VHH binders against EKC/KEOPS complex subunit cgi121 (cgi121). Designs and how they scored, part 43

Target 1, 174 residues: EKC/KEOPS complex subunit cgi121 (cgi121), of Schizosaccharomyces pombe (q9p7j3)
Amino acid sequence: MILPLFPETQVHVFVYENVSNCAAIHEQLISQNPIYDYAFLDAATILYKKQVYSAIIRALEDRRDEQMKTKTIHSEVILSLSPKTEISSAFRQFSMTKKSKNIVVVKIDSKLTEEEEFERLDKLVEGNRVEFSDEELQKLIDFKVLKKNYKLDPSTLENPLASILSSIALRGYS

## First folded at step 2 (VHH)

Design p4 (framework vhh_6qgx_2)
Fold by ESMFold2-Fast, scan of step 2:
Structure p4 (fold): chain B 174 residues (1-174), chain A 123 residues (1-123)
Amino acid sequence: as target 1 above (174 residues)
Amino acid sequence: QVQLVESGGGLVQAGGSLRLSCAASGRTFSSYAMAWFRRAPGKEREFVAAISWSGGSTFYTDSVKGRFTISRDHAKNTVSLQMNSLRPEDTAVYYCAAGIFPYLTDSSDYDYWGQGTRVTVSA
């Protein structure tokens, strides 16, 4: 995928359900294995495609403006999903954990095609790939997690898109 | 209550310049991306330019790249389009739009629209 605001930046987003090896993946991320240079998100925290793309655009803007708070663009995507500027909080809220069952995987600046990234990820992730769509994401979301992460009240929870995107856009400017 | 009001349109000779402005009222648009669309006589509405919520990222349609510059002023709650080296084919009604996330160039990504300002470029 090419984003109009960043036409030279290649973006791939993959969704996996029923992942059985999250603990193994988590250990590879802690050991900083370069093969695992992706943003691994817990699908329980993602409700919309636009939520992921907003975080990507925010991270790319921070990189362009030399305002990144983390070492990689992928970690910056994870930070950018959070309404707060605290790196450790963002990772606890949105990153895949050993106990995750469904994940969203983001790759930015890939030198590979989408098919080649899928072949690579298929070797790393033991689960079923599903379409990156609002319909599929809505099957995997945990609304209690979403409500907590974005501090949504019951009225906002019925249509949270604008609140979520505003939180991502205004992170650090509040 | 929430309004986008365009200004700065007018008649200009080919090769000239115009600056369009869009003022937002009724709320701030700090978390909104802003865009300009245009509709020429006998044509459908087309995307012209967009700027992200931070103002750090811009995107232009190919026909205006290098000639038009979009910018925003958060303090004044405005977005502007500086149009240079105008051509007769730039003649159109120009619309300001605001959307919470316009990563695409489709009008459906925009929640708020102005009424438009007319730009006429003479040969």
Scores: ipSAE 0.086, ipTM 0.529, lowest interface PAE 6.4, mean pLDDT 86

Design p40 (from p31 with A98T G99L P100G L102P S105I A108S D109E; framework vhh_6qgx_2)
Fold by ESMFold2-Fast, scan of step 2:
Structure p40 (fold): chain B 174 residues (1-174), chain A 123 residues (1-123)
Amino acid sequence: as target 1 above (174 residues)
Amino acid sequence: QVQLVESGGGLVQAGGSLRLSCAASGRTFSIYAMAWFRRAPGKEREFVAAITWSGGYTFYTDSVKGRFTISRDHAKNTVSLQMNSLRPEDTAVYYCATLGFPYSIDESEYDYWGQGTRVTVSA
């Protein structure tokens, strides 16, 4: 995937359902194992491909502008999904937990092809690969979690995309 | 099979510097990344820094970021940890470890550890 605003940046996004080893992955992330340098998101929080891309673009903008608040571009993606600038809150809202069942995995600046990353991730993630598409994401979303994370009211829930993208793009602005 | 040998530990005063080295031998082409861990007296082992075998990516725990630098010498199969602005809380036994490729058919998913090297930072 080539992003118009960052044409030199290689981005891969993967979706896994029915993951049985989230607790083990979480332990590797806490230990900062370099093999796990990806953004591991709970699929219950992701409704659209554009939601993920918006967070990636925001993270890349913050890196370009030397305004990253976290230690890695991948953790910055997790932060960028949140409408708030609070790191701890963003990770609780969007990152994979030991209890997660379906995950979205983001890799930025990979030296590997998408297929090579799939082969690597298939060794790390004990689950079923599915297409990164709005259709597949909509099967995995938890609307109660989405509503809480983005503070959506009933009228916004009928068309949440614009509200979600605005929350991501305008995070930290008055 | 990979053998790891650490060196460079010692006694240094707060604010000083030390450079740790880890030499890898054996099937080094199966290494994905090399990492430094440490264990302080009475504490659990913690991650310090890592570098991919290609040298393209580095990782640091927050408490050492900006003070420690990990680097790779491809010709010598050596990974180094330059430790600057040392603090008493950096006192620990430092271990070099190798991480295998997760998709390797050579079973490089097995981790190898060095024997450790002691670092003591006095106030």
Scores: ipSAE 0.000, ipTM 0.102, lowest interface PAE 19.6, mean pLDDT 80

Design p41 (framework vhh_5j56_2)
Fold by ESMFold2-Fast, scan of step 2:
Structure p41 (fold): chain B 174 residues (1-174), chain A 127 residues (1-127)
Amino acid sequence: as target 1 above (174 residues)
Amino acid sequence: QVQLVESGGGLVQPGGSLRLSCVASGFTFSSGSYYAIGWFRQAPGKEREGLSSISWSSGGSTSYSDSVKGRFTISRDNAKNTVYLQMNSLKPEDTAVYYCAAGLFPYSTDEADYDYWGQGTQVTVSS
């Protein structure tokens, strides 16, 4: 995918369900193995495609403006999903854990095609790939996790999209 | 262990051509493999430079450094577990030991991204 405001930035997003090797992947991420330079997200935290795209755009804006708070663009995507600029809290809230079952994987600045990144990830991730779509994400979300992460109140129960996108885009205002 | 063996080097006149081969053993390249083969070279007194890479994915994506773009062509033969580097319009500055290397990240020219290296084959471009 090409983003209108970042047309030279290649972006790929993959969704895997029923992943059996999250503990092994988590170990590689802690060791900062460059083969695993992706944003590995717990699918329990992602409700919409637009949520992921908004975090990607925010991370790319922060990189453009030399405002990145983390070492890599992929870490910046994880941070950008959080309504606050607290790195440890963002990773605790959104990153894949050893106990995760379903994951969303983001790759930015890939020189590979989507098909080639899929082939690479399919070797690293022991799970079933599903389409990156709102329908598939809705099957994997945990609403208790989502509400806690974005501090959603009763007034946003039925349609949290605008609140989530605002939290991502306007982080740092208050 | 994974082994890579280069061949096809030699002496050639300026403007000539050579085809290098890299045969892999200890693993197989197939559609769906995320292994990539890169070609590197090192001339005496110079740093090792990356020249070209090819992914073993179904698309077979390739990359080339500016110094060889348009003159060198990388290709693969999955059935023979072999990667080729066709070198055309050779220049004296192409004189170097040529290495093939296997790693999990296509397009990288960083040695740290390649886990397996061949022993190299000498290419000399001279009159």
Scores: ipSAE 0.000, ipTM 0.118, lowest interface PAE 17.2, mean pLDDT 80

Design p42 (from p41 with D110R E111P A112S D113E; framework vhh_5j56_2)
Fold by ESMFold2-Fast, scan of step 2:
Structure p42 (fold): chain B 174 residues (1-174), chain A 127 residues (1-127)
Amino acid sequence: as target 1 above (174 residues)
Amino acid sequence: QVQLVESGGGLVQPGGSLRLSCVASGFTFSSGSYYAIGWFRQAPGKEREGLSSISWSSGGSTSYSDSVKGRFTISRDNAKNTVYLQMNSLKPEDTAVYYCAAGLFPYSTRPSEYDYWGQGTQVTVSS
């Protein structure tokens, strides 16, 4: 991924479906095992590639401006998906849980190539890799979860992109 | 229904040590919905600051603020539902009310992200 203003930052995004070991991964995340230093998102909450990119850009902007509210850039990505600055709410709404089935994984500042990160993650995640694309994400989204997280009216669920991106960009300002 | 009770505060001379205890009731580390217990402090006229946190998972991952790193150690006893803060090499600027708090995630040291709080225990470091 090439990001304006952050061309030196390595960013990789991976999507896994039918993950069977989410409970084990969740345990490692809660114990803060450094091998699992990624943003693990529940794919039920992600509808568009632009949604993930916007959260990454916001997190990188907050790091650049010394305004991060969480301990790691990866937890900042999770927070940045939320329209509010409440960390506990953002994690409840967007991070993977023991019961997740499909996940989106973000890695920032990797010392490894994208292929090497795939090899690492394939050892940690018991699921099927799929393309990071709007088409694949639309197969995994839960519209009830999306509506709740972004407070969307039923009419905006037909075309929610602008509302989602606005919520991410204006986090803490509106 | 989670209740937290701190103990172990008191008066100590600079360079001394104290161990604070936080006992949790209405919750068990083995089956609770909470992921972290944190220690915080508040000095008169200042905002509450985070000092340390510990995950209740089997690995017990810990974190420390720069002001206490190397001097304070957090630990837990799951069988007693108790979290400890061992404080060594105490300084006058460590004088504050110390609080124990429970939160859903171990990634934050911000007071606003912790849902349940104890009543606090006073620590005074003076000659």
Scores: ipSAE 0.000, ipTM 0.174, lowest interface PAE 14.2, mean pLDDT 81

Design p43 (framework vhh_5j56_2)
Fold by ESMFold2-Fast, scan of step 2:
Structure p43 (fold): chain B 174 residues (1-174), chain A 126 residues (1-126)
Amino acid sequence: as target 1 above (174 residues)
Amino acid sequence: QVQLVESGGGLVQPGGSLRLSCVASGFTFSSGSYYAIGWFRQAPGKEREGLSSISWSSGGSTSYSDSVKGRFTISRDNAKNTVYLQMNSLKPEDTAVYYCAADLFPLYSEASYDYWGQGTQVTVSS
């Protein structure tokens, strides 16, 4: 049988565009409000579904191996997107800011279905839901931010997927 | 470009054994890479079925379908960039085209095998 690597783990990923309340969400995250226990990413940094899933898998591996460097699985996802092992740098590079316009939201270990999480998040996020798809992410990416975060040169910008995935998998060794 | 090439198929008698090989190019099985390699088969007039997988981890997490568990064994040689399927106690029902497929980053809820080999024929006949 072909089985998922983490069959016991519930994972949901959501995309919102034209979010007007990022400053309010950011304040809730700083205050550690448990209602906001998600990974809130700036969509300007995410080009592919596989990019997000690669970071999730890395975070789950680090949790499995008792090697997490951050306090929560959601903050570990944010760290895992970065080619470097520096927590503050990863958050500056990938986390939603007060000025973000489009966001990607990750929930791990949800006790809710995807539809129930949508209902919950729609009450927290003042924006338009879009499908979590490469096509929708391509509309929200900032290639200057992507290039800086993953140190892409002109040759890798033509097909950045493999380079991005390698950077996530080889975090701290590139 | 990522490419997978199967070999080792052929004609074998019931109760016999075959070892299939899947060689990857444009992609490596280093411990710093995430991947899953799966073996699938399809017999004429039937749907494709998953048989076995092996993951990126250093020990190689493996899984098997009930129809082949105990008879088939998946393994890898990272230095040769090759995944093997050792097939023992073959039955006529095992007759099919066998495919290897790669998911460069396995998704929790989505079986996204993006790269497929061309297949190798296995025929189990007396």
Scores: ipSAE 0.000, ipTM 0.144, lowest interface PAE 15.7, mean pLDDT 81

Design p44 (from p41 with G103R P106T S108G T109S D110L E111P A112S D113E; framework vhh_5j56_2)
Fold by ESMFold2-Fast, scan of step 2:
Structure p44 (fold): chain B 174 residues (1-174), chain A 127 residues (1-127)
Amino acid sequence: as target 1 above (174 residues)
Amino acid sequence: QVQLVESGGGLVQPGGSLRLSCVASGFTFSSGSYYAIGWFRQAPGKEREGLSSISWSSGGSTSYSDSVKGRFTISRDNAKNTVYLQMNSLKPEDTAVYYCAARLFTYGSLPSEYDYWGQGTQVTVSS
């Protein structure tokens, strides 16, 4: 859980399956309710823990270097998952939607303990919390969505980790 | 798929030199890369020992174990996706299988900190 180069930054990642209230959560996000200040991701887009951590590291590096393209560190995580620098495309590709069924939730710079964040999120999300692990993520992924988002050919889809991490790290570079 | 291939090992006399190469595939060695590369060795009946590492995330920061500091030098060629270990003033106790390994983010000195490993290349220092 400790991030190299950012060991003082608190990071919590939560995974929920069979979420029944995504439409209600989405409404709160549109209204910019501050209690929903998290990155809410569609689990259909996430295959590995390292994919999420790579996006978090990229967002933290951009904040450190005063190069954030979005208003919050949480929105910067969503942008950083995308191989492109276009904000609206990144949100369409990776953010939770009203139709999402499984979600990954990221909290950075929490003022609360991990246990307090668990209690808070469990009240906001009507679903089953599962372990943030490659095993659980691989049950929730949609490979058609993953292929489209990262422009993967069929051969790389068999073992896409390096390609995905490279895409996140090289976002905006030729 | 991340793969590492070592080469350049062989037989050398005490006081001699060898240059090992580690060619990486499945990721890129660029300033946008989060991979660090380490060199390790293992002699028969001994535990695997960290020797040197280089990190992309820290602008090419390097580290060396006390046993090789001043004799070994780690370097990289990003255009060739290759990391080198230049070994000078070799001693019989340097005889081991040498491994290249990769991890995300910063360099580390312990084998347990590395996720991807090459097959190894034998170095023998003997008269």
Scores: ipSAE 0.000, ipTM 0.103, lowest interface PAE 18.3, mean pLDDT 81

Design p45 (from p41 with L104F F105L T109R D110T A112S; framework vhh_5j56_2)
Fold by ESMFold2-Fast, scan of step 2:
Formats: structure tokens, C-alpha cells, sequence
Structure p45 (fold): chain B 174 residues (1-174), chain A 127 residues (1-127)
């Protein structure tokens, strides 16, 4: 995918359901294996495609402006999903865990084509790849997790998409 | 500001049918909302009972309590922001005030999982 404000930046997003090797992937992430340089998100936390794109755009803006708070662009995406700027909380709230079953995987600055990334990720993730669409994401979301992560209350329930996007884009000002 | 308004209640003979409507305002069903709509009822002297829910994600799945399964059907019309409860084979035991409610949790029939409530519509089943 090509973002209008970042036309030189290639972005790929993948969704996997029924993943059986999340514990193994998590160990590779802890060991900082460069083969696993992706943002691995728990699909229980993602309701919309625009939610993921907004976090990516925010992370790219922070990188452009030399304001990244984390070591990599992929960790910055995870942080950017959170309405707070607390790194450890953002990772606990949004990143994949050993117990995750459905995941969203983001790759930024790919040196490979989208098809090559598909081939690579399909070897690393033992699960069923599904379309990155609002329809598929809505099958995997945990609404209790979503409500807790974005502090959704009765006043924000009229437009949850806009509220989530505003939380991501206006982090620190909302 | 989310509001729900029920209609369609009334007096019906045992074995009869009614269709209840729940019109939602302050949000739209097809614009990426994650609301679930549930139907509840409360008879005098009894606790509020969850009857049915519909998730309005694409292909929205439904749930039903054992007391109404096979007799009641929940459906939605996203263009009209309306959820329906079609009630067939009505029994005197179905006499209650019927409420629709909106909340976050698909398939839930638990009162505390719902954030917005209508005022209710009376259904009376008697000869």
C-alpha cells in the first residue's frame, strides 16, 4: 500500500487467524531476531483498517520529525495505537502475546514485494491468512479489550471509529 | 447521544404473533459502528431477562435464550437503523415490558453489558 503523505514508504498489512505458534513467535521477538522485524499485533485489539493505517501514519510522522519514542518503526506503530505515550502499557495492550490466536502483522520499509512478504510470513506464521478488511477484523476483535484500551465510555459510543482515530492522531492532545 | 425507541407492543391472544421494532438514533448501523442490539423483557415481580441479541458486524450472528428459541427471530434493517423482534406462538408467560438495548458485546444477553436502553413497550398475551 502507498500512503499519500509517504509515497516512498511501502506498507504491507497481513491478518492471520487460528495461529498455533504465537509462543514461538513471541520468543523470537524477545530475542530480537531480525527475521521477525514486523509489528505483531493481537487482532483482539483491532477493529478497523483505518485504525491500523492511522497508527502507521502517526509512526511515520514521528520518524519524519525525529520524535520516535521507541527503537524501531515497527515498535513505534505499536506505541502509536495507544492513546497514551506509555511504552510498556502500549505493548501490553496491543502487541501479540504467547496466548494470542489471531494476529495482525505490519511491515514498513519492505525490501521485498508484497508477494515476497506473503511467502516469507506464511513460513513464519502457522495459521490461516485472511483478507485485511473491516469484515475480517470484526470477526476477531474482543470488544471488552477495545473498550478498555481506548477508554471508550457512553459519550464516545456514537462514533467509535472517529473516536479511535482521534485518539491515535491526537495522542497527547486529546 | 444514542437513543433507542421501541414500538409494536400490544394485546394479543395466546398463539398469536407480534413484531416489535427498535429504532436507533445518534449512530448508524452500517457506518462502522460496533454496537450489538439486544432484546430484554421484564414481567412484574421478576428479574429482567435477556432474550436475543444481534451483532451488526457484517453477517451478524444472533443468539437466543432457551425460553424463546424457535419462536422469536431477531433481524435488522441497517438502512432504517432498526432492529426487529418477530414473536410467534405467544404464550401468557410472554407477558412483559420489552426493552431494546445497545452495547459493545456481540451475543451478550446480560443486562450489565448494555449501555443504552429504550423506555420499553408492553406486550400482553391473554384471552
Amino acid sequence: as target 1 above (174 residues)
Amino acid sequence: QVQLVESGGGLVQPGGSLRLSCVASGFTFSSGSYYAIGWFRQAPGKEREGLSSISWSSGGSTSYSDSVKGRFTISRDNAKNTVYLQMNSLKPEDTAVYYCAAGFLPYSRTESDYDYWGQGTQVTVSS
Scores: ipSAE 0.000, ipTM 0.150, lowest interface PAE 15.9, mean pLDDT 81

Design p46 (from p41 with G103K F105Y Y107F T109S D110T; framework vhh_5j56_2)
Fold by ESMFold2-Fast, scan of step 2:
Structure p46 (fold): chain B 174 residues (1-174), chain A 127 residues (1-127)
Amino acid sequence: as target 1 above (174 residues)
Amino acid sequence: QVQLVESGGGLVQPGGSLRLSCVASGFTFSSGSYYAIGWFRQAPGKEREGLSSISWSSGGSTSYSDSVKGRFTISRDNAKNTVYLQMNSLKPEDTAVYYCAAKLYPFSSTEADYDYWGQGTQVTVSS
């Protein structure tokens, strides 16, 4: 199971490379257009599938415990990627920008099947879909951005996954 | 119930090879079921030492401690739900009980390095 603690929660994750319309998508997100109710992440910030899943799990835990700090579960996923609880900083660090080229898109509580969400996203995103896998993500990551966002030092570079996941899980508790 | 069972240990001469197997039950080696499988060893009078790990990711990212890098290789067979540790160029210093361990959910316990452990298999390297 993808989410052992939330087996009834529908989660879909899509990865797009060479996206040409990020500026248009960003404008729709600012206008809060409900058809864009997804978490749009800059792929430059995501190294592992487990990084995305841990942020999703943290967001779902915060929703379960009535501790969400943002308006939607999707914005809570973006916040949950950050090691700190400051909303504007988290969005600046992880959210898609007008200049993004590669994106990770998360949908939680979809009323549609994965195939239907893909057809919908294909109309919104002008890019090439690739597999949601560590191998594909590692082609899109910017290590300078990753190191800055999680404040990784030489000792944590030996096991960046564990450090990243711990940062996500312990956000706001230490 | 989650269980890990090691096998393949035994007596081998210096310079020899062994392949250890770790069979998992109660979960599968899919991207949603575990974070990592690791191999550890403990020699008499010494602390437990981490040797190698393989992640849940599609390609299985691997890591090795300096003491075994270049001599040991970790791999997995998803169809057999088994992780292997191929041990080459064995030395008397490799004599220990070898354990496999699974990390199924990093946040299920904030104190545990790994959530589930096998019972261990003895490896003895002597002439």
Scores: ipSAE 0.000, ipTM 0.098, lowest interface PAE 18.4, mean pLDDT 80

Design p47 (from p41 with L104I S108T T109L D110S E111R A112D D113E; framework vhh_5j56_2)
Fold by ESMFold2-Fast, scan of step 2:
Structure p47 (fold): chain B 174 residues (1-174), chain A 127 residues (1-127)
Amino acid sequence: as target 1 above (174 residues)
Amino acid sequence: QVQLVESGGGLVQPGGSLRLSCVASGFTFSSGSYYAIGWFRQAPGKEREGLSSISWSSGGSTSYSDSVKGRFTISRDNAKNTVYLQMNSLKPEDTAVYYCAAGIFPYTLSRDEYDYWGQGTQVTVSS
């Protein structure tokens, strides 16, 4: 996909359900294997396409402004999902774990087409590809995790989109 | 085809109890396709109001409206693909058609967030 404010930047987002090898992927991420240079998110934390896009836009803004807090654009996406600026906390809240079952994978600055990235990821991820859509994401979300990560009260849980997007966009600004 | 079927309604005296059942077909609660089952009711001439919901993906988190909190309990049996509403200390004001509904958002009692609805079961609280 092409973002209006970053037309030179290629962005691909992939969703996998019923992933059986999350522990193996997690080991590769800890070892910083460059083949795994993606943002691997636990789908239990993602409710909307706009949530992912807002985090990507924020990460790209921070890169443009030379204000990245992490080493890579992909780790900056993970940080940007969090309402807090604490890196370790953000990774614990949103990153794939060895026990994850469903994942969202983000690739920025790909030199490959979307189909070529799918072919590459299908070799790394043992799971079923599904469409990146609000419908599919809503089947995978864990609302207890969402509530905790964004500090949602019962009134905001009825329509959480605006609160989530505000938390992402206003992270670090008061 | 996704279907929800309510049962267990009937006539009961004030102070009595009833247990309603909601059986789902066309999908399995443990599949993760739907995250919440909610119970709603509608009395003649009134709007449909949310009473209680139970989450599937989150290990059974529940919510209740103030009108039924402490009197009604929602529960589930995954093996039977069934959700229950245990209704205690029934009042004449509880007389209504009771509906179960399936949707993606747990914790919500808003009917607009539910995609599939049963046909309803009548509960009458009267002497």
Scores: ipSAE 0.000, ipTM 0.107, lowest interface PAE 17.1, mean pLDDT 81

Design p48 (from p41 with G103S F105L Y107F S108Y D110G E111R A112S D113E; framework vhh_5j56_2)
Fold by ESMFold2-Fast, scan of step 2:
Structure p48 (fold): chain B 174 residues (1-174), chain A 127 residues (1-127)
Amino acid sequence: as target 1 above (174 residues)
Amino acid sequence: QVQLVESGGGLVQPGGSLRLSCVASGFTFSSGSYYAIGWFRQAPGKEREGLSSISWSSGGSTSYSDSVKGRFTISRDNAKNTVYLQMNSLKPEDTAVYYCAASLLPFYTGRSEYDYWGQGTQVTVSS
């Protein structure tokens, strides 16, 4: 994917369901293994493609403005999904855990094609790839997790898109 | 609440120029705003076409469709909370209602990516 406001930045997003090795991936992320330099998100927290793209754009804007709070663009994507700028809370809310079953994986600044990144990720992730689409994401979401992460009330939960995107876009500016 | 109001349309001769304005309200004015403003147009019987976008964040990244690249320039005046579309070398086929639209995702000029729309301003290019 090419973003019109960041045309030099290559972005790839992958969705895996029924992942059996989340505990092993989590250990690699905790050890900061460079081969795992991706944003590994728990799909239970992601409802829309726009949610992921909003976080990516926020992270790229923060990098451009020299306002990054984390060490890598990928960890900045995870932070950017949160309505708050507190790093530990954002990772607890959105990053994959040892118990995750479905994940969304983001790669920014890849020098590889989408196909080449898929080949690489297929060696790291033991699961089934599905299309990055609202339809597929809506099969994987956990509405209790979504409600907690974005502090949605019952009326907002019926149509949460605008509230989620506003929370991401206005993080730290309210 | 986000509101957008367009102005500056009118009649112009082929080869002429117009500057359209879009005044935004409901945005929190700050360098951290990630709202983008896009310009679109629609002629009778045709689909709405995306033309250009600009980010409200620091630096104001811009994009243009191939149909207007080199002829149209988008800019912003943060103090006036206004986005402009400078249209040069106008052609009869530029005749349309011009809309500004706001998006929380400044990465696409397609109309499905924009959440808030203005009423539109008519531009007519004829001899």
Scores: ipSAE 0.000, ipTM 0.130, lowest interface PAE 16.2, mean pLDDT 79

Design p49 (from p41 with L104W F105L D110F A112S D113A; framework vhh_5j56_2)
Fold by ESMFold2-Fast, scan of step 2:
Structure p49 (fold): chain B 174 residues (1-174), chain A 127 residues (1-127)
Amino acid sequence: as target 1 above (174 residues)
Amino acid sequence: QVQLVESGGGLVQPGGSLRLSCVASGFTFSSGSYYAIGWFRQAPGKEREGLSSISWSSGGSTSYSDSVKGRFTISRDNAKNTVYLQMNSLKPEDTAVYYCAAGWLPYSTFESAYDYWGQGTQVTVSS
């Protein structure tokens, strides 16, 4: 995928359901194994493709402007999903945990093709790949988690997209 | 907060030109923005199609659909907070309501990437 605002940046997004080895992946992330240099998100927190793209764009803007708050572009994507700039809270809210069942995986600046990343991730993730689409994401979302993470009221829950994207774009400025 | 107002539509002869304007309020054109402005159109009984987009980022990255590439040009005036669509060599097939929209991804095939829409301006190309 090519982002028109960052046309030279390679971005791949993958969705896995029924993942059985989240605890093992989490241990590799804690040990900072470079093989696992991806953003591993809990799919329970992601409702729209635009939500992921907005966080990626925000992270890339922060890198361009030398304003990253975390050590890698992938951890910056996780931070950028949060409406607040507090790192530990963002990771608690959006990152994959040992208990996660469905995950969204983001790779930025890959030296590999999308097909090669699929082959690589198939060795790391024990689950079923599904299409990165709003339809598939809406099967995996937890609306109670979404409401809590973005402070949505009952009226915005019917159409939360604008509130979510605004929260990501204006993080720390309002 | 974000509002878009289109203007500049009207009736033109085939082969003629029009310039559409989209005035944005609730945000300004600046580097570091996540918003882009896209132009879309919808003819009676047809699906809405994306035509062109321009980003707020430094340099103002642009894109065009195949149906208008070479005939339409998108540009912005940061001081006036306005995006323009210059339409040349107009054809009867260009008759439609034209909309500007603000969103996160300026890629014209992603209608779903655009969150805020103007009311539209009618363009009619006929003799």
Scores: ipSAE 0.000, ipTM 0.127, lowest interface PAE 16.4, mean pLDDT 80

